VH-VL binders against Putative multicopper oxidase GMC1 (GMC1). Designs and how they scored, part 25

Target 1, 132 residues: Putative multicopper oxidase GMC1 (GMC1), of Saccharomyces cerevisiae (q04399r243to374)
Amino acid sequence: LINGKSSDGETIKIGFNTEYLLLRIVNSGMSGTQVFHLDGFQLIVLEADGIMIKPFIVQTINLAVGQRYTILVKLKSDTSFIRMINGCNKMMGYITKQWWFYKEGAHLDLPKNPNDVSIEHLPGFTKAELYR
Below, E stands for the ipSAE of ESMFold2; O stands for the ipSAE of OpenDDE; V2 stands for 0.75 times the mean of E and O plus 0.25 times the DockQ between their complexes.

## First folded at step 13 (VH-VL; framework fv_diridavumab)

Design p6 (from f4 with light chain R31K S97G; at its last look DockQ between E and O 0.61; V2 from the best seeds 0.00; counts 0 for: pae E 2.5 > 2)
Fold by OpenDDE, look of step 13:
Structure p6 (fold): chain C 132 residues (1-132), chain A 121 residues (1-121), chain B 111 residues (1-111)
Amino acid sequence: as target 1 above (132 residues)
Amino acid sequence: EVQLVESGAEVKKPGSSVKVSCKASGGTFSSYAISWVRQAPGQGPEWMGGIIPIFDTANYAQKFQGRVTITADDFAGTVYMELSSLRSEDTAMYYCARGDEWIYGDYFDYWGKGTTVTVSS
Amino acid sequence: QSVLTQPPSVSAAPGQKVTISCSGSSSNIGKNYVSWYQQLPGTAPKLLIYDNNKRPSGIPDRFSGSKSGTSATLGITGLQTGDEANYYCGTWDSSLGDYVVFGGGTKLTVL
């Protein structure tokens, strides 16, 4: 579930002039480490479990059950869509989900790549949990 | 104008380590990603890793993981690259280059003049 | 050998137009921004194009960049003798875990 929804391919509208995207991510599941990735973007981690930390950059982040992160994403002026990839890193064969951020006013012609990504092949992915 | 000044040429034996410095001046340093890019003779550039000094956490290319260490002295406006267990294949020009602000980016707008590192018996 | 593929060399007479191609894949050029660099003999690379088609300050408009699919192209019009150099493309590769990959380079000869 993402924000209470089990569906895949959901969209989230963001402002047209958005330069930075601030995301607060939490693994509220009962089990399993969740993987979070934004295709083609660097994730600036600012906060871990409610504590501001010295920022660091990753391409993929793992969230243990109950773990929370605040991440900052820098966008380009001509960015129209952001592909968010989510899955579980504990077992092979788990379903990965894709959601999309899109800027207001952008043409809603989202790429259709439902089966072109696996969690274990995400850039910067590691099975180790992130502890900072 | 932003300037990246690198340390002088190095001649090293196989198995040894080399540490190259890159000092930035003429602009903001701490919030910009500084990367190390090497270029072997007759070959294209190769990204080794980078650091955003204010974050003080480096990222490395997989090829160099465990063998390269990138550090920053924010107060001195200097970034360092140390490559250990040198081999002949490490003979190259080593450039420091500035990327984007707060992220590494997909381009480098300022480059140092390069530091020649020669590894030979 | 390089992640991005460029022709080894191109040549043209002064005043002519040349194009340099950069071929990649869906994991790099297909989804990421492309940059181009000029490297004169004995010098460091110089940024010519970033974000596919944008020119940094000081770069003349006779240099242009474009991207389509998994390939990018650098265009040089009004070729000058001073343009003789090696040219490299660069981008991200979303499959390697690294942040930047480069092409093998193209040597431009002005006849």
Scores: ipSAE 0.770, ipTM 0.907, lowest interface PAE 0.7, mean pLDDT 91
Fold by ESMFold2, look of step 13:
Structure p6 (fold): chain C 132 residues (1-132), chain A 121 residues (1-121), chain B 111 residues (1-111)
Amino acid sequence: as target 1 above (132 residues)
Amino acid sequence: EVQLVESGAEVKKPGSSVKVSCKASGGTFSSYAISWVRQAPGQGPEWMGGIIPIFDTANYAQKFQGRVTITADDFAGTVYMELSSLRSEDTAMYYCARGDEWIYGDYFDYWGKGTTVTVSS
Amino acid sequence: QSVLTQPPSVSAAPGQKVTISCSGSSSNIGKNYVSWYQQLPGTAPKLLIYDNNKRPSGIPDRFSGSKSGTSATLGITGLQTGDEANYYCGTWDSSLGDYVVFGGGTKLTVL
């Protein structure tokens, strides 16, 4: 679930002139690893499990149960929408969800849902997390 | 007026290492990604890796993982690239290039003039 | 060797138009921004196009970029003899651990 919602294709509105996106993400599940990715963007990791860290950049984040990250994302000025790809564990794979961030006032013609996105092929994905 | 100046040309034997410097001037240093890009004779450019000096953590191309080390000296305004276990295929022009602020970026707007590294027996 | 595929060469007369293609995949051009570089003989690459279709200050509007699917295109109109150079596309592809990968280049000859 993302913020209590299980639906695919949900949208999240952001301000028209947003240049940075600050996200606080947590795996609040009882079991299974969560995967977080913003298509076409780098994730600047600022905080891990409540502790400020020396920042580093990844493209995909794996979260164990109870793990938390604070991330910063630098947007481009012509960004109308951002595809968020989230995966959660299932037997020998991931259940994939796509959500969208979009700028207020943009003409909403969001891309049609593509075929299921394979979590294993996301940039920065670590297969070692499949059995946690 | 951002300027990037690489250190002088090097001639090396196979199996040795080379360390090349890139001094940046004319702009903000610590928050911008500085990358190393090489170009063998008659070939296209090849990204080796980069560093955002204030993060003090480098990222490397898979091809060079384990052979390349990129570091930064904030006081000197200088980025270094060391390539180990040199082979004759490493003979190339080596450029430093500046990317975007806070991220590695998807383009390079400033380039040094390059420095030649020649690897021969 | 090159993840991004470009034609090895193109040619046209002064005043004409050419296009240079750059073919990639869903892990690079398909979801990431494309840049283009001009490299005159004996010089470093120069940024020509960024963010798929934007020109830096000082680049004339006869240079243009576009992207569709997993392919990108550099357009050059009003060809001049000074445009004779090698042209490279670039984008990132983190599936190989690289943030930026380049095409093998296209030599433009102005006859």
Scores: ipSAE 0.381, ipTM 0.736, lowest interface PAE 2.5, mean pLDDT 82
ESMFold2 (binder alone), look of step 13: mean pLDDT 90; pTM 0.925

## First folded at step 14 (VH-VL; framework fv_diridavumab)

Design q1 (from c6 with heavy chain Y102W; at its last look DockQ between E and O 0.83; V2 from the best seeds 0.00; counts 0 for: pae E 2.2 > 2)
Fold by OpenDDE, look of step 14:
Structure q1 (fold): chain C 132 residues (1-132), chain A 121 residues (1-121), chain B 111 residues (1-111)
Amino acid sequence: as target 1 above (132 residues)
Amino acid sequence: EVQLVESGAEVKKPGSSVKVSCKASGGTFSSYAISWVRQAPGQGPEWMGGIIPIFDTANYAQKFQGRVTITADDFAGTVYMELSSLRSEDTAMYYCARGDEWIYGDYFDYWGKGTTVTVSS
Amino acid sequence: QSVLTQPPSVSAAPGQKVTISCSGSSSNIGNNYVSWYQQLPGTAPKLLIYDNNKRPSGIPDRFSGSKSGTSATLGITGLQTGDEANYYCGTWDSSLSDYVVFGGGTKLTVL
């Protein structure tokens, strides 16, 4: 579930002049490691579990149950869409979902939901099974 | 004008370590990603890793993970790259290069002149 | 060998146009912005193009960049003898732990 929705291919509108996205991500699941990735973007991690940390950059975030992150994402001026990849670990069969951020005013011709991405192949994904 | 000034040439024995410095001047330093890119003779550039000084956290190429350490001194406007367990294959020109603000980005707009590191027995 | 593939060499006479290709995949060129660098003998690389087609200050408009799909192209018009150099494309790969990737380079010879 993403924000209470189990559907795939959902969209989130962002401002036309958005230069940065500030996202708060929480794994509110009962079990399983959640994975968060923005295709083509670096994630600047600023906060972990409500604590400001020394910022660091990753391509993929792994969230244990109850874990929270605040991330900053820098956008380019000509970015129209951002593909968000979210899913679960091996225990959940590497379920992979995709949502899109899109800038207001952008042509709403989102790419087809590609099946060419899997959670297990994302850079920075931890394959360790933390939950059984 | 932004300038990246690197430390002098190094000659090292196999198994030793080398630490190269890169001092930035003429512009904002702390918010920009500084990367180390090396180039072996006759080869193309190879990204080793980078750091955003204000974050004080480095990212490394997998190839060099555990063998390279990148650090920054914000007050001195200097970034350092230390490569350990040197081998002959590490003989190369080592460049520091400035990337984008807050992220490594996909370009380097300013480059140092490079530091030659020669590893030979 | 390199993540991005470039022709090893190109050549043309002064005044002519040359193009240098850079081929990648969806995880690098396909999803990310491409930069181009000129490296003269004995010098550090110099940024020519960034964000696929943008020129830094001081770079003449005879240098151009384009991107389509998983490939990028550097164009050089009005070729000059001083353009003889190695040219590299660069980007970052969203499927690798290594953020930044470069092409193998193209040697441009001015005949």
Scores: ipSAE 0.760, ipTM 0.907, lowest interface PAE 0.8, mean pLDDT 92
Fold by ESMFold2, look of step 14:
Structure q1 (fold): chain C 132 residues (1-132), chain A 121 residues (1-121), chain B 111 residues (1-111)
Amino acid sequence: as target 1 above (132 residues)
Amino acid sequence: EVQLVESGAEVKKPGSSVKVSCKASGGTFSSYAISWVRQAPGQGPEWMGGIIPIFDTANYAQKFQGRVTITADDFAGTVYMELSSLRSEDTAMYYCARGDEWIYGDYFDYWGKGTTVTVSS
Amino acid sequence: QSVLTQPPSVSAAPGQKVTISCSGSSSNIGNNYVSWYQQLPGTAPKLLIYDNNKRPSGIPDRFSGSKSGTSATLGITGLQTGDEANYYCGTWDSSLSDYVVFGGGTKLTVL
């Protein structure tokens, strides 16, 4: 679930002049490591588990149950939308969901098929992180 | 205006290491990603890795992981790259290049003149 | 071998138009921004185009960039003898751990 919703293709509106996106993400579930990725964007990790850290850049974040991160994302001036890929492990495979951030006024002609991106193909993905 | 100056050309034997420097001047240093890009004769450029000096952490291309170390000296405005276990295919022009602020850019708007590293027996 | 494919060479007469292609995949050009570089003999690469179609200050508007699907194109109009150089595309490749991959280059000859 993302914010209590299980459906794919959900959208989140952001301001037209937004230059940075600050995200606080947490795996509040009871099972499985969660994978978080934003297509075409780098994740600047500023805070881990409530503690400010020396920042580092990754392409994909793995969150064990109860882990949380504060992430900064630098947007480009012509960004109209951002595809968010979230995945988690289940007993016999992986579940992948996509959500979209979009700027006010952008046309929302977005793909809704999460099977076009599997978490196994995300940059920096390893199964070892999913089983921590 | 931003300028990037690499250290001088080097000739090395196989199995040794080389450490080159890149001094940045004329702008903000600590928050901009500085990358190392090499170009073998007759080939396209190849990104090796980079560092954002204020984060004091580097990211490396998978091909070079384990052989390349990139560090920064914030006060001196200088980035260093050390390549170990040199082989003849490491013979190339090595550039430092600056991209975007706070992230590794998918582009480089400032380049050094480059420095040649030659690896021969 | 480069994951981004460019023609090895192109040629055209002064005053003409030329395009240089850069072909990739959904993990690079398809989902990421493309940059283009000019490299004159004996010099470092120089940024011509960033963010698919933007020109840095000082780059003439006869240089243009575009992207469609998994391919990008550099356009050069009003060719001049001084445009003779190697041209490279670059982009992020999300299927690698690399933040930049480059094409193998295209030699432009102005005849």
Scores: ipSAE 0.453, ipTM 0.770, lowest interface PAE 2.2, mean pLDDT 82
ESMFold2 (binder alone), look of step 14: mean pLDDT 90; pTM 0.927

Design q2 (from q1 with light chain N31S; at its last look DockQ between E and O 0.55; V2 from the best seeds 0.00; counts 0 for: pae E 5.1 > 2)
Fold by OpenDDE, look of step 14:
Structure q2 (fold): chain C 132 residues (1-132), chain A 121 residues (1-121), chain B 111 residues (1-111)
Amino acid sequence: as target 1 above (132 residues)
Amino acid sequence: EVQLVESGAEVKKPGSSVKVSCKASGGTFSSYAISWVRQAPGQGPEWMGGIIPIFDTANYAQKFQGRVTITADDFAGTVYMELSSLRSEDTAMYYCARGDEWIYGDYFDYWGKGTTVTVSS
Amino acid sequence: QSVLTQPPSVSAAPGQKVTISCSGSSSNIGSNYVSWYQQLPGTAPKLLIYDNNKRPSGIPDRFSGSKSGTSATLGITGLQTGDEANYYCGTWDSSLSDYVVFGGGTKLTVL
């Protein structure tokens, strides 16, 4: 589930002049490690579990149950949409979902949901099963 | 004009370590990703890793993970690259290069002149 | 060997146009912006093109870049003897732990 929705291909509108996205991500599940990735973007991690940390850059975030991150994402001026990849670890069969950020006023005909991505192949993904 | 000034040439024995410095001047330093890119003779550039000084965290290429350490001194406007367990294959020109702000850019707009590191018995 | 593939060499006479290709995949060129570098003998690489088709200050408009799909192209018109150099494409890969990737380089010879 992403924000209570199990559907795939959902969209989130962002401002037309958005230069940066600040995202707070939490794994509120009962089990399973969640994976977060933005296709074509680097993730600047600023906060972990409510604590400001020394920022670092990753391409993929792995969230154990209850874990939360604050992530900063730098956008380019010509960025019109962002493909968000979210899924679960091996226990959940590497379920992969895709959502889209899109800039207001941008072309609304977003790419079709491709099936060419798998959580297990994302850079920085850990195959370790993290359970609490 | 932004300039990246690297330390002088190094000659090292196998198994030793080398530490190269890159001092930035003439522009903003701390918010830009500084990468180390080496180039062996007759080869293309190879990204080793980088750091955003203000973050004070580095990312490394997998090939060099555990063998390279990149650090920054924001006050001195200097980034360092230390490569340990040197081998002959590490003989190369080592460049520091400035990327984009806040991220490892898909471009490098400023380059140092390079530091030659020679590893030989 | 290199993540990005370039022709090893290209050649043309002064005044002519040359193109240098850079082939990648969906995780690099397909998803990210491409840059091009000129490296003259004995010098550090110099940025020619960034963000696929943008020229830094000081780069003449006879240098151009384009991207389509998983491939990028550097165009050089009005070839000059001083253009003889190695040219590299670069980007970052969204599927690799190694963020930044380069092409193998193309040697441009001015005949």
Scores: ipSAE 0.726, ipTM 0.900, lowest interface PAE 0.8, mean pLDDT 92
Fold by ESMFold2, look of step 14:
Structure q2 (fold): chain C 132 residues (1-132), chain A 121 residues (1-121), chain B 111 residues (1-111)
Amino acid sequence: as target 1 above (132 residues)
Amino acid sequence: EVQLVESGAEVKKPGSSVKVSCKASGGTFSSYAISWVRQAPGQGPEWMGGIIPIFDTANYAQKFQGRVTITADDFAGTVYMELSSLRSEDTAMYYCARGDEWIYGDYFDYWGKGTTVTVSS
Amino acid sequence: QSVLTQPPSVSAAPGQKVTISCSGSSSNIGSNYVSWYQQLPGTAPKLLIYDNNKRPSGIPDRFSGSKSGTSATLGITGLQTGDEANYYCGTWDSSLSDYVVFGGGTKLTVL
């Protein structure tokens, strides 16, 4: 579940003048690694498991059960929406969900046919990250 | 006005190392990615790696992993690149370049003048 | 061989239009923003286009950029003798080797 919702294709509104997103993400699941990605954006990892760390930048991040990260994302000025891709390793492969952040006042005609949702093809994805 | 100035040209023998500096001035230093890009004669540019000084973390092209080290000195406003185990193929113009704040590598809007490193016997 | 493929040369007369292509893959141009650079003889590269189609301050609108699928295009209209240079595309490659990639360059000759 993402914020208590299991559905695919949900949307989250953000302010029109937002230049940065600060996200606090946690894998609160019972088992399995969660994969987190924002299509077209780098993830600046500032905090791991409640502790400020030496920051690093990735395009896709893995969370083991109970892991949490604080992530900063710099938005582009022409961004109207952001596709959030969440995936998890399940016994026979990967299950993905898409959610959308969108700026207030943006045209809400979101892409109906998402491009690539396979987590193996996400920018910066490596199978080694799943076995940390 | 943002300005990037590389250290002077170097002539090196195979198997040695070179360390090139990039002095940044005229703007915010610590939050901008500074990359090293080289260009061999008659070739296109080749990205070697970059660093965001305040994070003190470098990202390297896989081709150079283990041979290149990029560091930053916030006090001096300077980024360094050291390339070891030099070969004749490393003869090139070496540039430092600056892109957007907080992120690596999607464009470079400020470039230094470049400095030559020549590797010959 | 560069990861991004550009024609080695193009030419046109003053006042005419030229386009320069840059062909890549889904892990680079297909997934990431494209930039374009002009390199005059004996000088460092200069940014012409960023974020696929945006011009930095001071770049005239006769320079344009676009991308479609895994290919990007630089357009130059109103060609001037001062435009004679090498032109490079650049982008991030998000494959297992993750790095910034540039094209091999296109020499523009203004006849």
Scores: ipSAE 0.185, ipTM 0.699, lowest interface PAE 5.1, mean pLDDT 80
ESMFold2 (binder alone), look of step 14: mean pLDDT 90; pTM 0.924

Design q3 (from q1 with heavy chain G105S; at its last look DockQ between E and O 0.77; V2 from the best seeds 0.63)
Fold by OpenDDE, look of step 14:
Structure q3 (fold): chain C 132 residues (1-132), chain A 121 residues (1-121), chain B 111 residues (1-111)
Amino acid sequence: as target 1 above (132 residues)
Amino acid sequence: EVQLVESGAEVKKPGSSVKVSCKASGGTFSSYAISWVRQAPGQGPEWMGGIIPIFDTANYAQKFQGRVTITADDFAGTVYMELSSLRSEDTAMYYCARGDEWIYSDYFDYWGKGTTVTVSS
Amino acid sequence: QSVLTQPPSVSAAPGQKVTISCSGSSSNIGNNYVSWYQQLPGTAPKLLIYDNNKRPSGIPDRFSGSKSGTSATLGITGLQTGDEANYYCGTWDSSLSDYVVFGGGTKLTVL
């Protein structure tokens, strides 16, 4: 589930002039490591579990149950949409979902439920299923 | 104008380590990603890793993970790259290059002149 | 060997137009911005194009970039003898830990 929705291919509108996207993500599940990735974007991690940390950059974030991150994403001026890849670890069969951020006014021609990506193949994904 | 000044040429034996420096001037240092890109003779550039000094956290290419260390001195406006366990294949020109602010951009707009590292027995 | 594929060489006479291709995949060129670099003999690479088709200050409009699908193209019009150099494309690869990948390079010869 993402924000209470089990569906794939959902969209989230963002401001037309958005230069930076600040995301607060939380794994509110009962089990399983959640994976978060934005295709083509770096994730600047600013906060972990409510604590400001020394920022670092990753391509993919793994969230243990109950874990929270604040992420900053720098956008391009001509970015119209962002492909979000989210899913679960091996225990959950590497379930993979895709959502999209899109700028207001942007024309979207998004593929429906593409199967060209898997959680287990994302850069920075850890198969070790470690919890912190 | 932004300038990246690298340290001098190095000649090293196999198994040894080399540390190259890159001093940035003429612009904001801490917020821009500085990457190390090497180029072996007759080959294309190869990204090794980078650092955003203000973050003080480096990112590395998988190929060099565990063998390269990138650090920054904000006061000196200098970034360092140390490559250990040198082998003949590490013989190359080593460039520092500036990317974008706060992220490692997919482009480099400023380059150092390069540091030649030769690894030979 | 390189993640991005370029023709090893291209050639043309002064005043003519040349194009240099850069072929990749969906995980790199397909999803990310492309940059181009000129490298003169004995010098560091110089940024020519960034974000697919943008020119940094000081780069003449003879140089252009385009991207379509999983391929990118560098165009050089009004070819000059001084354009003789190696040209490299670069981009991000979303499937790798490497933030930047480069092509193998193209040697441009001005006849």
Scores: ipSAE 0.714, ipTM 0.892, lowest interface PAE 0.7, mean pLDDT 92
Fold by ESMFold2, look of step 14:
Structure q3 (fold): chain C 132 residues (1-132), chain A 121 residues (1-121), chain B 111 residues (1-111)
Amino acid sequence: as target 1 above (132 residues)
Amino acid sequence: EVQLVESGAEVKKPGSSVKVSCKASGGTFSSYAISWVRQAPGQGPEWMGGIIPIFDTANYAQKFQGRVTITADDFAGTVYMELSSLRSEDTAMYYCARGDEWIYSDYFDYWGKGTTVTVSS
Amino acid sequence: QSVLTQPPSVSAAPGQKVTISCSGSSSNIGNNYVSWYQQLPGTAPKLLIYDNNKRPSGIPDRFSGSKSGTSATLGITGLQTGDEANYYCGTWDSSLSDYVVFGGGTKLTVL
């Protein structure tokens, strides 16, 4: 679930002149490792579990239950929208969701509930993390 | 103005290692990704990897994983690339290149003039 | 072998327009930003286009970039003999975990 919602295709508005996103991500679920990815963007990890760390960059973040990260994302000046991909392991496979960050105008024609992404093929993903 | 200067050309035997340096000057060093790109004769460029000096963390192209090490010296304003287990196919021009700030670059607007590494026996 | 395919050569007369294509996949051009480079003989590559369609300072607007789907295009208008060079596309390829992969290059001949 993302912010208590399980549906695909939800959107999150960002400011017109935004150059960076600062995201505070937590797996508040009762089970299962969560996978977080922003399609086409690098994730600069600044904090892990409330502790400031030496920053590092990943393309995909895995969060065990209760884990939290603060991440920074640098946008391109022409970024209109960003596809967020979230997934977790469930019996008989994976559950994936996608949400969109958007700037004014881009929101109007975003594809809703596309079925074209799998967490198995995300950069930096390994199945081993899902079984911890 | 940003300038990137690679160390001098080298001739190496197969199975050895080479370490090439890139001195950056004329701008901010620590927050910009510095990459190594090579180009064999008659071929397109190949990205080998890069480092953001202030993070002190390198990222490597899948092809070069296990053979390349990229490091930075913030005090010297210098990035190093070491390529091990050299083969004749590693004969190429090696460039350092710079692009984006705070992230690994997906483009390069500053290039060194390059340095040759020749692998032969 | 590059995952980005470019025609090996193109040619056109001075003053004409030419386009150079770069064909890839959803893991590279489709989802990521494309850059273009000019390489004159005996020199380092020079950035012409970044972020699909932006020109760095000093690059004239007769150079343009665009992409559609999994293909990108470099356009050059008003060809000059000094444009004779190799041209390379580059982009992030998330399937290889490589932040940049380059095309094999296109030799532009102005005749």
Scores: ipSAE 0.458, ipTM 0.782, lowest interface PAE 1.9, mean pLDDT 83
ESMFold2 (binder alone), look of step 14: mean pLDDT 90; pTM 0.925

